# Miniprotein binders against o77086r1339to1564: the designs that were tried, part 9

Target 1, 226 residues: o77086r1339to1564
Amino acid sequence: KSLEIAEQMTLLDAELFTKIEIPEVLLFAKDQCEEKSPNLNKFTEHFNKMSYWARSKILRLQDAKEREKHVNKFIKIMKHLRKMNNYNSYLALLSALDSGPIRRLEWQKGITEEVRSFCALIDSSSSFRAYRQALAETNPPCIPYIGLILQDLTFVHVGNQDYLSKGVINFSKRWQQYNIIDNMKRFKKCAYPFRRNERIIRFFDNFKDFMGEEEMWQISEKIKPR
Short names: E, the ipSAE of ESMFold2; O, the ipSAE of OpenDDE; V2, 0.75 times the mean of E and O plus 0.25 times the DockQ between their complexes.

## First folded at step 5 (miniprotein)

Design rb7 (at its last look DockQ between E and O 0.03; V2 from the best seeds 0.00; counts 0 for: pae E 3.8 > 1.5, copied fold)
Fold by OpenDDE base, look of step 5:
Structure rb7 (fold): chain B 226 residues (1-226), chain A 82 residues (1-82)
Amino acid sequence: as target 1 above (226 residues)
Amino acid sequence: SPEDILKLLLEIAKLLIRYARELAEKGDLESAIEILEFAIRWAKLALEIAEETGDEELKREAEELIKEAEKLIEELKRELEK
């Protein structure tokens, strides 16, 4: 069931998200060194694997009707993820459906409209305004989109010096950093009341069964030539 | 390192408290209280990180900074009421 799948995705995300330490996030924003932020890196890798996994699941289907069924299933899962405030897996699946290899395929109007509606949440033209508003109104438990947290921290880091002059600390920079971290922290301690389903977890198989981007494009072009 | 970041956070908290004291000495008690409240929040974040990392020394330092800031806020509030 789509709900059960969403719950298990959320459990896996929550386990990884909770392991991220605040220093990792601050350090990554400073130097972008993945090795110094192992839990953060694992979480980010998980996001990417899930996206590639979803793309692969769709593209490996030879029949257009079966592809549509799978996309519709992912849409149902995404709706559940959104309801349970799992923005991480929601956006991972959205990135799959909105990816070049998938998006260029011919889809029913209803599918295209649904995907477009989901993209409105992360409209880059408005600097993720809809997402930020949704997140601000969200009560725990919640799994935020880590990419924006990293982006915001990086922006603060690059845009502000640590010191205004010798011995004068830039408090504005620290205030901005604190606000971002505090918001992340608010979600870190929350647990989802879902039970682990080993069958579904095994089905995911750590989302390792995915094809590379080149292969995805090859299959996509085979399905729908340029 | 995580430890370096935690030390930096505590240093910031100390600087905030010092800055608040300077503001108070200049007669700007309201701004001083605001900065101290922020210092407390910042030190509490440091405290939480210290707890997660198991650094007892930095944990104690964070707790002391929180206590210092809270005490100073109380003093400044009493002065504002005079």
Scores: ipSAE 0.190, ipTM 0.638, lowest interface PAE 2.5, mean pLDDT 89
Fold by ESMFold2, look of step 5:
Structure rb7 (fold): chain B 226 residues (1-226), chain A 82 residues (1-82)
Amino acid sequence: as target 1 above (226 residues)
Amino acid sequence: SPEDILKLLLEIAKLLIRYARELAEKGDLESAIEILEFAIRWAKLALEIAEETGDEELKREAEELIKEAEKLIEELKRELEK
C-alpha cells in the first residue's frame, strides 16, 4: 500500500509541477510575490498539505505504538518516493518527521537513526552538495525539490550584477540561470508511468482536517511534557 | 555558448510578454505592465549580446520584442486611466 501511496503522491506532484510556468519562478525570484505565481503557489501549498497530513496522522493517535507504526509507514513511503525520484514529496514527509512537535517525541533508536540518515540528503552544508549530486545522477522522470530551485534563482538574481563593468555582460549569471531553468524544463517534460487511482486521489483532495501549528504543539506537549 | 544564452534571454522575454497578455486579458493590467517592463529588461540584455556577437537575426528579434512590449505598456496604461 506504501508503494501505491507513493505513486499517487507522485502523480499529484507531477500534475502540479508541470503547470508551473517559467515566468512564475522568475517572478518569485525577483520579488517573492505569490499573486503573480498561482501555479507555483498551488504546488508549494500541496507540499505543505502533504507535510501537515503526515504530522496530523501521527499526532492524532493517542497510543505510542500506533504512532510508531504510522511513522514506519511514512518511512516506507519515503523510501519509495526516493526510488522514483520524487524529491519534493520526499522532503515534505521528511519535514514532517523532523518537525519540532514530532521530533521531540520519544522514538525507537532505529527510527531516530533512519530520520537522521534521510536528513543527510538535504543537508545544507556545502550548499546542498549531497542533494545536488543525487539530482545530477538522476534521469527523468523526476520531481526536484522546488525550494532549492527558487533559492538558487533568488540568489542568482540578488547576488549578481547584470554587468561586471560598463559594457561587460555578466555571462556567469546568465549561464547559472540557463542551467537552472533548462534542468527544470527537462524534468517538466517527462511523465510517470503510474496508473491513476481515483480513490486515493480523492482522499488527498478531500483531506481538509489539518491541525494548526498551535494544536500540534499542544498535543505534542501533552504526550511529552516539556 | 553566447548564442545559447542569447536564445534563452529571448525565450524568457517572449514568455514574459505572453504571460503579461494573459494577465491583461484577465483584467490585471497593473501586473501585466510590471511584467512587460521585466520582459524589456531581458530583451535589452539579449539585444546587447546580439550587438557584441554580431548576430543580426537575433538582434532584430530582440528589437521587435522591445517594441512590442513598449507598445503594449502604452496601451495598458491608457486602459488603466479610463
Scores: ipSAE 0.115, ipTM 0.633, lowest interface PAE 3.8, mean pLDDT 84
ESMFold2 (binder alone), look of step 5: mean pLDDT 88; pTM 0.849

Design rb8 (at its last look DockQ between E and O 0.50; V2 from the best seeds 0.00; counts 0 for: pae O 2.0 > 1.5, copied fold)
Fold by ESMFold2, look of step 5:
Formats: C-alpha cells, structure tokens, sequence
Structure rb8 (fold): chain B 226 residues (1-226), chain A 82 residues (1-82)
C-alpha cells in the first residue's frame, strides 16, 4: 500500500534528519568536507540510494506494462509524500522518474504530464521559487530538501563578508544564517506519528539494491535504442 | 535584532566547541583545532556586539567561550606533539 510505504520512507528520513547537528551543516557550507559532517552525509547518501533504488526497480522489469505499473505506484507514493510534507523523499523519487535512463523511455501521456507537473516544484530557474513558496506555507512536521538548505548556507557564507567596513558587522549575513538555522530547528523538533513496520522496512532493504549509472544506461538503451 | 544575533553567535560558538571536543575524542585533533579556531571567530563577533549593546552577562559568556576554546587548542596542540 502506497500510503504505508510513504509513511515508512518518511519515518526513515525523519530518523536521519533529526540526527544532523547544526555544526555539520555550517561546516559543510564552509568547506564541503564530508568527514566533518557524518550524520549529514548519511542523510544525503540515503537520498541518493533511494533515488537509485527506485530507478533500478523500474529498469529491471523486462515487460513494458509492468514498468508502467511500477511507475504509477511511485507516483502514488510521491503524492502521499507531498501531502505529509516529506519533500526530501518526494524529490528523491522525482529525480528517479525524471532521470535520463527513465525519462527517455516513452511513457503513457498521463504519466509524462504528472512527472512534468511534479518537476515544477523543483524548477531552479527562479532560485527554486515554487519550492520556497511551498515550504513557507508548510507547518511541521516536515522534512525539507536538505540540498537547498546547504546551497543557501553556502551562498551566505561565500557571498558575504563578515564586516561591511572597518568595525561594522554585516548583520544581514548573520540574519540570513539565523533564519535558515531557525527553520531547520523548527522542523527537527516535530515528530511524525508513524510506527515502524518491519515488513515494509525489510522490503526496502536499506535501499542498497541498486545499479550504477552506466548499467542503468545500458539497460535503458537496450529497451529503447537511440 | 542585534540581541537575537548575539544569542545566535554565542549558541553557534558553544555548539562548535562541543563538536570539536567530540572530534578530538575520536582522534581527529587537527579538525578539532580548526573548528575551535572558528568557534573563537564566532565568539569574538558576539563579544563585539555585547560590548556595543552593554550586555555584561553575554559579554562575560563570550569571553569565557574564547578562553575555553583557546585553552582547548593549547591542550590539543600538545597532544599532537606526542
């Protein structure tokens, strides 16, 4: 059941998200060194593994009708993730459905239109305006897209001096950092009311069963030659 | 407000010092020293604001954090010589 799957994905995301310490995101924004930010690294690795796991689940199906059924199931899961404010898993699955190896396979028009609609949320051409609007309207519990938090902190760090002039502190820089950190704290404090379901967790198998990019392209090109 | 920023800077400095201690306990003394030096930067900014606002309690807190971090840096550098 798609709702149960979304709930368990969200529970796993929340467990990893709450472990991220504020120093980790600040240090990563400063020097992008993964060794100093282990909990953050585990969270971003989880995002990538989920995305590649989903791509692999689709591409391993030899029958086109079965691939469409599986994509439709992921779309249903994504709708549930959006409703429960889990932007992180939502975008991981969207990245899978919009990936080159998957997108290039010709899908039913309804699927193509839904994926295109979902992509509007992450459109970067206006500095993620759609996502920022959605997030601003979101009340906890929520798991935000960590990539944008890191991008914003990095931009504030590298794009702003600590002082505007001799002896004049750049309060704008510090205010921007305050707002990003405060939002992150707000979302870290609220828990989702889901209980762990070991049957579903076993099904995920820690999202470790996935193919590399080269193998996925080879399968995609076998299904639909260029 | 300046007071909200002052409290943030002190909070970050404290978190960085705690995090540096954790890294040092795991054996990464070089990263711990670098993070402590950064914590001092945060605390010195807080000290400047506290001096401008006249907040003696938070000024004392900033001074104590700087001294704590400097002492720890010295301890970790001695450990690195071994």
Amino acid sequence: as target 1 above (226 residues)
Amino acid sequence: SPEDILKLLLEIAKLLIRYARELAEKGDLESAIEILEWAIEWAKLALEIAEETGDEELKREAEELIKEAEKLIEELKRELEK
Scores: ipSAE 0.534, ipTM 0.845, lowest interface PAE 1.7, mean pLDDT 88
Fold by OpenDDE base, look of step 5:
Structure rb8 (fold): chain B 226 residues (1-226), chain A 82 residues (1-82)
Amino acid sequence: as target 1 above (226 residues)
Amino acid sequence: SPEDILKLLLEIAKLLIRYARELAEKGDLESAIEILEWAIEWAKLALEIAEETGDEELKREAEELIKEAEKLIEELKRELEK
């Protein structure tokens, strides 16, 4: 079941990712206007919904043992996602498990160690070096983490002038943008060979069944008082 | 290869032009103009590289894209003034 879930998550991600147009990411990096980048926005919303959905699924369980079972299930799913080169859903679920409301709860040592090991992939102190290396070594099909693409493009945009002088285009800036876009484009062309499972897709229900952050904190504090 | 880079730059310029047209059709003329200006920048970079490498075919393609984008900008600016 964990493999099948991972496959269906990947199919949904792929459908949304392939719809993102290159101009959307360039435009978003410049002005951060979600309305001008509708496919990009849908993809990012999907990421967030999935994360909140996973958090909600765990926090709604009253029994600690059942919570652990669900976390372990998500860990299994994440392992499959990683093997599938689906970094989007992998990081969405990681974001859920490493979220404040969930992380502060008492977990078995094994769970904590697994989550920590997953976090090593996106260690911010090393500017996502492990992730970047993994991505560089990855052959399509792959769904990259869009957040880093946007961050990198934004960094290039902010850190470089469009023109060096009057009439002189900053080629270095465009080259950096090109390299980021080219890498993204490489992954857009590949399809996953998975079959759609409508039962599992219906189970996800577009990941709309989630609670807000405030409610998550309330439940977390109820489970484990400060 | 330099040729691959040139082709990709031109492809990006084409994508930007298409997206600008879509925006214009939706009524966002200002954003369309901005995207077209980007397209011209990408195409100009391609043109410069093509000139250096002596690729006449890609040079012509770059020039055509620049002209197309400039023409469309002028049209959209006229529409904004109405």
Scores: ipSAE 0.123, ipTM 0.591, lowest interface PAE 1.9, mean pLDDT 89
ESMFold2 (binder alone), look of step 5: mean pLDDT 88; pTM 0.859

Design rb9 (at its last look DockQ between E and O 0.94; V2 from the best seeds 0.00; counts 0 for: copied fold)
Fold by ESMFold2-Fast, scan of step 7:
Structure rb9 (fold): chain B 226 residues (1-226), chain A 82 residues (1-82)
Amino acid sequence: as target 1 above (226 residues)
Amino acid sequence: SPELILKFLLEIAKLLIRYARELAEKGDLESAIEILEFAIEWAKLALEIAEETGDEELKREAEELIKEAEKLIEELKRELEK
């Protein structure tokens, strides 16, 4: 079931990812305005909803053994997502399990160790070296983590002028943009060969009734007081 | 290479113009104008590179993209006045 769930999540992610037009990520990098990037916004919103849904699902369980059971189910789904190169949903679920409200609860040592090992992939040291290395070694089909693409494009756009000095074009800026966009195009071209399960896809395409961050902290503190 | 970057800049300018036309079609004239202004920035840089490298064909392409975007901005501004 975990495999089928991961496959359906990946089909939905692929559909949303391929709808993103290159202008949308460039416009976001330029002014971080949502009005001009509707497909990008839907994709990033889906990442956030996935993360918040997972947190809410865990926190709403009153029984510690049921919370542990569901966390193990998410871990199993994450292993399948990683194997099929769906970094986006993999990191959305990881951000849930490594969120403050979830991480602070008393988990079995094995769970804590697995989540910590998953966090090694997104370790920010050396400008996310671990993730960038993994992505570079990845063959399509693949859904990259959109957050880092947007961060990189924003840093390149905001941190670099078009000219190094009067009349001297900053080719480094444009080469960096080219490489980011070219990789995005490469991943957008390849389809996943999974059979669609519309019931599961519709569930993930319509996340509702999840908690906000403040509510999650309140519930976490009730489960395990500081 | 300068030629690869020149072609990249022109490709992005074309994609931005096409995207602006799509938003204008959906009624978002103000965003379309802003996107066209952004497209002109990419095309103008392409024009400068084409001038320096002596690529007359890509220089002409850059000039045509700038002209197309400027004309469309003028048309959308007139529509927005209505």
Scores: ipSAE 0.747, ipTM 0.923, lowest interface PAE 0.8, mean pLDDT 88
Fold by OpenDDE base, look of step 5:
Structure rb9 (fold): chain B 226 residues (1-226), chain A 82 residues (1-82)
Amino acid sequence: as target 1 above (226 residues)
Amino acid sequence: SPELILKFLLEIAKLLIRYARELAEKGDLESAIEILEFAIEWAKLALEIAEETGDEELKREAEELIKEAEKLIEELKRELEK
């Protein structure tokens, strides 16, 4: 069942990811205006909804044992997502498990260790080195983490002038942009050989059933008082 | 290679122009104009590289893209004023 869930998540992600056009990411990197990038916005919203949905599913459970069962289920799903090269949903779920409201709760040592091991992939202190390496070694089909693509493009945009001096084009800037876009293109042509399962898709219900951050904190503090 | 970057710049310019047209067709003329201006920036860089390398074919392509984008901007501005 965890495998099937992962497959359906991946199908949904792939559908949204393939709709993102190259102009959208470049425009966003330039001015961070969401209005000019509707497909990109839909994809990022989907990521956030999935994360909040997962948080909500865990926090709504009153019994600690049931919460642990759900966390373990998400961990299983994440393992499958990783194998499928779906970094989007993998990181969405990781964001849920590593969120403040959930992380502060008492968990079995095994769960904490698993989550920590997953976080190693996106260690910010190393500028996502592990993730970048994994991505470089990945063959399609793959759904990358769009946040890093946007961050990288933004960094290149802000950190580099178009010209080094009068009449001298900054080729380094354009090479960096080329490399980022070329990698994105490579993964945009991905097709996963999974069949659509309407039952599971209906279960997700577009991940709309989630609570806000304030409510999540309230529940968390109720479960484990500060 | 400079040629690879040149081709990349032209590709992006073309994609931006196409994307702007799509937005204009949806009625977002202001965004389309901004995107076209951005496309021109890419095409101008391509033009400069083509001039430096002496690639006449890609130079012509860059010039055509600039003209196309400028023409479309003018058309969209006229539509906004109606």
Scores: ipSAE 0.829, ipTM 0.941, lowest interface PAE 0.5, mean pLDDT 93
Fold by ESMFold2, look of step 5:
Structure rb9 (fold): chain B 226 residues (1-226), chain A 82 residues (1-82)
Amino acid sequence: as target 1 above (226 residues)
Amino acid sequence: SPELILKFLLEIAKLLIRYARELAEKGDLESAIEILEFAIEWAKLALEIAEETGDEELKREAEELIKEAEKLIEELKRELEK
């Protein structure tokens, strides 16, 4: 069942990822203006919705053993997502398990150790080196973490002049942009062979059933008072 | 290579112009104009590289993209005045 759930999450991610147009990521890198990049926004919102949905599924459970069962279920789903190269959903769920309201609850040490090991992939201390290495070794199909694509394009745009001197074009800037965009296009071309499972899609309900930050913190503090 | 970058710049300029037209059709004329100005930046760099490499076909393509974008900017500015 965990495999099927991971496949359907990946199918939904792929549908949204494919719709992102190349201009949208370049424009976002230039201006960070959401209005010019609607398909990119839908993809980013999907990431956030999935993360908040997962947090809510855990926090709404009154019984500690039931919460542990659901966390272990999400961990199983995440392992399948990583095997199928869906870094986007993987990181959305990891963000949920590592969120303040969830992380602060007392979990079995095995769960805590697994989450800590998963967090090593997204460690930012060396410019996301672990993730970049994993991605570089990844063959399509793949859904990359869009946040790092946007960060890289932003850094290239802000950190590089168009010209090295009068009349001398900065080819390094354009080569860096080319490589980022070419890799994104490569992953957009290769689709996953999964077929839609309407029962699972209906269960997700577009990940819309989630609590806000304030409510999640209130429930977390009710479960484990400060 | 310079040829690869030239083709890349032209590709992006074309995509930006098409995208600007789509936004203009949805009513976002101000964003469309900004995106067309951005497209011109990419096309002008492509033109400069084409002049350096002597690629007359791609030079002509860059010139046409700049002209197309400038014409569309003028049209959209007139629409905004209404």
Scores: ipSAE 0.776, ipTM 0.930, lowest interface PAE 0.7, mean pLDDT 90
ESMFold2 (binder alone), look of step 5: mean pLDDT 89; pTM 0.864
ESMFold2, look of step 6: ipSAE 0.772; ipTM 0.927
ESMFold2 (binder alone), look of step 6: mean pLDDT 89; pTM 0.864
OpenDDE base, look of step 6: ipSAE 0.820; ipTM 0.938

Design vA1
Amino acid sequence: SPEDILKLLMEIAALLIRYAAELAEKGDLESAIEILEFAIEWAKLALEIAEETGDEELKRLAELLIKAAELLIEALKLALEGDPEKAIELLKEAVELAKRALEEAKK
ESMFold2 (binder alone), alone request of step 5: mean pLDDT 75; pTM 0.684

Design vA2
Amino acid sequence: SPEDILKLLMEIAALLIRYAAELAEKGDLESAIEILEFAIEWAKLALEIAEETGDEELKRIAELLIKAAELLIEALKLAKEGDLEKAIELFKEAIELLKRALEELKK
ESMFold2 (binder alone), alone request of step 5: mean pLDDT 83; pTM 0.823

Design vA3
Amino acid sequence: SPEDILKLLLEIAALLIRYARELAEKGDLESAIEILEFAIEWAKLALEIAEETGDELLKRAAELLIKAAEILIEALKLAEKGDVEEAIRILREALRLAEEALRLARE
ESMFold2 (binder alone), alone request of step 5: mean pLDDT 79; pTM 0.759

Design vA4
Amino acid sequence: SPEDILKLLLEIAALLIRYARELAEKGDLESAIEILEFAIEWAKLALEIAEETGDEELKRLAEILIKLAELLIELLKELEKGSDPEEVLKLAEEAIKLAKELLKK
ESMFold2 (binder alone), alone request of step 5: mean pLDDT 80; pTM 0.773

Design vA5
Amino acid sequence: SPEDILKLLMEIAALLIRYAAELAEKGDLESAIEILEFAIEWAKLALEIAEETGDEELKRLAEALIKLAEALIELLKALEKGDPELIKKAIELAKEAIKLAEELLKK
ESMFold2 (binder alone), alone request of step 5: mean pLDDT 74; pTM 0.676

Design vB1
Amino acid sequence: SPEDILKLLLEIAKLLIRYARELAEKGDLESAIEILEFAIEWAALALEIAEETGDEELKREAAELILEAAKLILELARELAKKGDLEEAEKLLREAEELLKEAKELAKKL
ESMFold2 (binder alone), alone request of step 5: mean pLDDT 76; pTM 0.693

Design vB2
Amino acid sequence: SPEDILKLLLEIAKLLIRYARELAEKGDLESAIEILEFAIEWAKLALEIAEETGDEELKREAAELILEAAKLIAELGDLEEAEKLLREAKELLKEAEELAKKL
ESMFold2 (binder alone), alone request of step 5: mean pLDDT 76; pTM 0.707

Design vB3
Amino acid sequence: SPEDILKLLLEIAKLLIRYARELAEKGDLESAIEILAFAIEWAKLALEIAEETGDPELKREAAELIIEAAKLILELAKELAEKGDYEKAIELLEKAIELLKKALEIAEKL
ESMFold2 (binder alone), alone request of step 5: mean pLDDT 82; pTM 0.793

Design vB4
Amino acid sequence: SPEDILKLLLEIAKLLIRYARELAEKGDLESAIEILEFAIEWAALALEIAEETGDEELKLEAAELILEAAKLIAELGDYEKAIELLRKAIEILREALELAKEL
ESMFold2 (binder alone), alone request of step 5: mean pLDDT 77; pTM 0.694

Design w1
Amino acid sequence: SPEDILKLLLEIAKLLIRYARELIEKARELAEKGDLESAIEKLKEAIEILEFAIEWAKLALEIAEETGDEELKREAEELIKEAEKLIEEAKRLIEELKRELEK
ESMFold2 (binder alone), alone request of step 5: mean pLDDT 90; pTM 0.897

Design x1
Amino acid sequence: SEEEKLIKEAEELLKEAIELAKKGDPEDILKLLLEIAALLIRYARELAEKGDLESAIEILEFAIEWAKLALEIAEETGDEELKRLAEALIKLAEALIELLKRELEK
ESMFold2 (binder alone), alone request of step 5: mean pLDDT 76; pTM 0.692

Design x2
Amino acid sequence: SKEEAIKLAEEALKLAEEAIKLAKELGDPEDILKLLLEIAALLIRYARELAEKGDLESAIEILEFAIEWAKLALEIAEETGDELLKRAAELLIKAAELLIEELKRELEK
ESMFold2 (binder alone), alone request of step 5: mean pLDDT 74; pTM 0.682

## First folded at step 6 (miniprotein)

Design a14 (at its last look DockQ between E and O 0.79; V2 from the best seeds 0.00; counts 0 for: pae E 2.2 > 1.5)
Fold by OpenDDE base, look of step 6:
Structure a14 (fold): chain B 226 residues (1-226), chain A 83 residues (1-83)
Amino acid sequence: as target 1 above (226 residues)
Amino acid sequence: STEELKQLLERAKELIDEAEKKARELGDPLIVAFLIEIAELMIRYAKELAKEGDLEEAIEILEFAIEWARLALEIAKETEEEK
């Protein structure tokens, strides 16, 4: 069941990721306009919804044992996502488990250790080095974390002038952009051999059933007072 | 306007054609080919936006396409001068 859930998450991610056009990511890195990048926006929204959905699924459970069971289920799903190179949903679920409202709750040592081990992949202090290395070694099919692609392109855009001097093109900027885009293009053809399970897809319901951040904090503090 | 969109589209195509010609003369260097590809993708994206009625956005994307095509051509020219 955890494998099947991971497969269906991956299919949904792949459908959205494949629709992202290269112009959208370049334009977004330049002007941060979501309206001009509709497929990119849909993909990023999907990521956020999945994270909030997962948080909501945990926090709505009144029994601590049931919460723990759900967290363990998400950990199992994440392990499958990682094996199938779906970094998008993997990181969406990790963002849920490592979120303030969830992380502050009392968890078994094993859960805390597993979540910590997953966080090592995206250690911000190392500029996602472990993730970048894992991605470089990954062959398609793969769904990358789009947030880092956008961050890298934005960094290249902001950090480099288009021209070094009058009439001298900044070749290095263009080469950096090329390398980022080329790496993304490698994964744009996401051909996962999974079949659609409409029952599981309906269960997700586009991950629209989530609560806001304030409500999540209120519930979390009710479960475990400060 | 639709006229502005047409003018920008023609300008983008002209620059791409010039860049492609230069790229072929140079043996299709990857960076020039990439920039041309981006410009072409931008043109296609702009056309899609225009079909959806988003003319203002389409114009902006074409302006960006022109920028990429110009860069392709300029890099091609510089590469030619260095040979």
Scores: ipSAE 0.368, ipTM 0.754, lowest interface PAE 1.5, mean pLDDT 90
Fold by ESMFold2, look of step 6:
Structure a14 (fold): chain B 226 residues (1-226), chain A 83 residues (1-83)
Amino acid sequence: as target 1 above (226 residues)
Amino acid sequence: STEELKQLLERAKELIDEAEKKARELGDPLIVAFLIEIAELMIRYAKELAKEGDLEEAIEILEFAIEWARLALEIAKETEEEK
């Protein structure tokens, strides 16, 4: 069941990812205006909704044993997402399990160790070194973490001058842009071979059924006062 | 305006054609081909925005496309002089 859920999450991610136009990510890197990049915005909104939906599914359960069952189910889904190279949904669910309202609850040692293990892949303190290494060895199909693509393009744009000196073009800047965009194009052209399951898609309900941050904190503090 | 959009389209296409001609003379250097491809993608995207009535966004994208097309031509010229 967990495998099928991961497959359906990946189909939904792929639908939105393939619609992102290359000009949208380059425009965002230039001016950081999400409103002018609508397909990109839909994809990032989907990421956020999935993460908050997962948090809400856990926090709405008053029974601690049932919360542990749900967390373990999300962990199984994440393992499948990693194997099918869906890094974007993997990170959305990881951000849910590592979020303040969830992380502060006392979990079994095994759960804490699994989440810590998953965090190593996307550790940001080393400029995402582990993730970049994993991605470099990944063949399509793959859904990469869009946030890092945008961060890298933004850094290249604002952190490099167009010319090294008068009349001398900065080719390094352009090769960096090429490498990022070429890799994104490679992953956009591949599709996953999964069949749609409309029962599961209806169950997700576009991940729109989630609580706001304030409500999540209130529930978290009710479960574990401090 | 609609006339501004048409002028930008013509300018972008002119720059791309010139850059492509220069690139072919040089054996199609990869970086020049990349910049031309991006400029062409921006033009296609701008045309779709204009069809949906988003003229201001389409104009902005075409100005961006002209930036990239001009850069492609500059790099092609620099590569030619470096022979």
Scores: ipSAE 0.444, ipTM 0.803, lowest interface PAE 2.2, mean pLDDT 86
ESMFold2 (binder alone), look of step 6: mean pLDDT 82; pTM 0.766

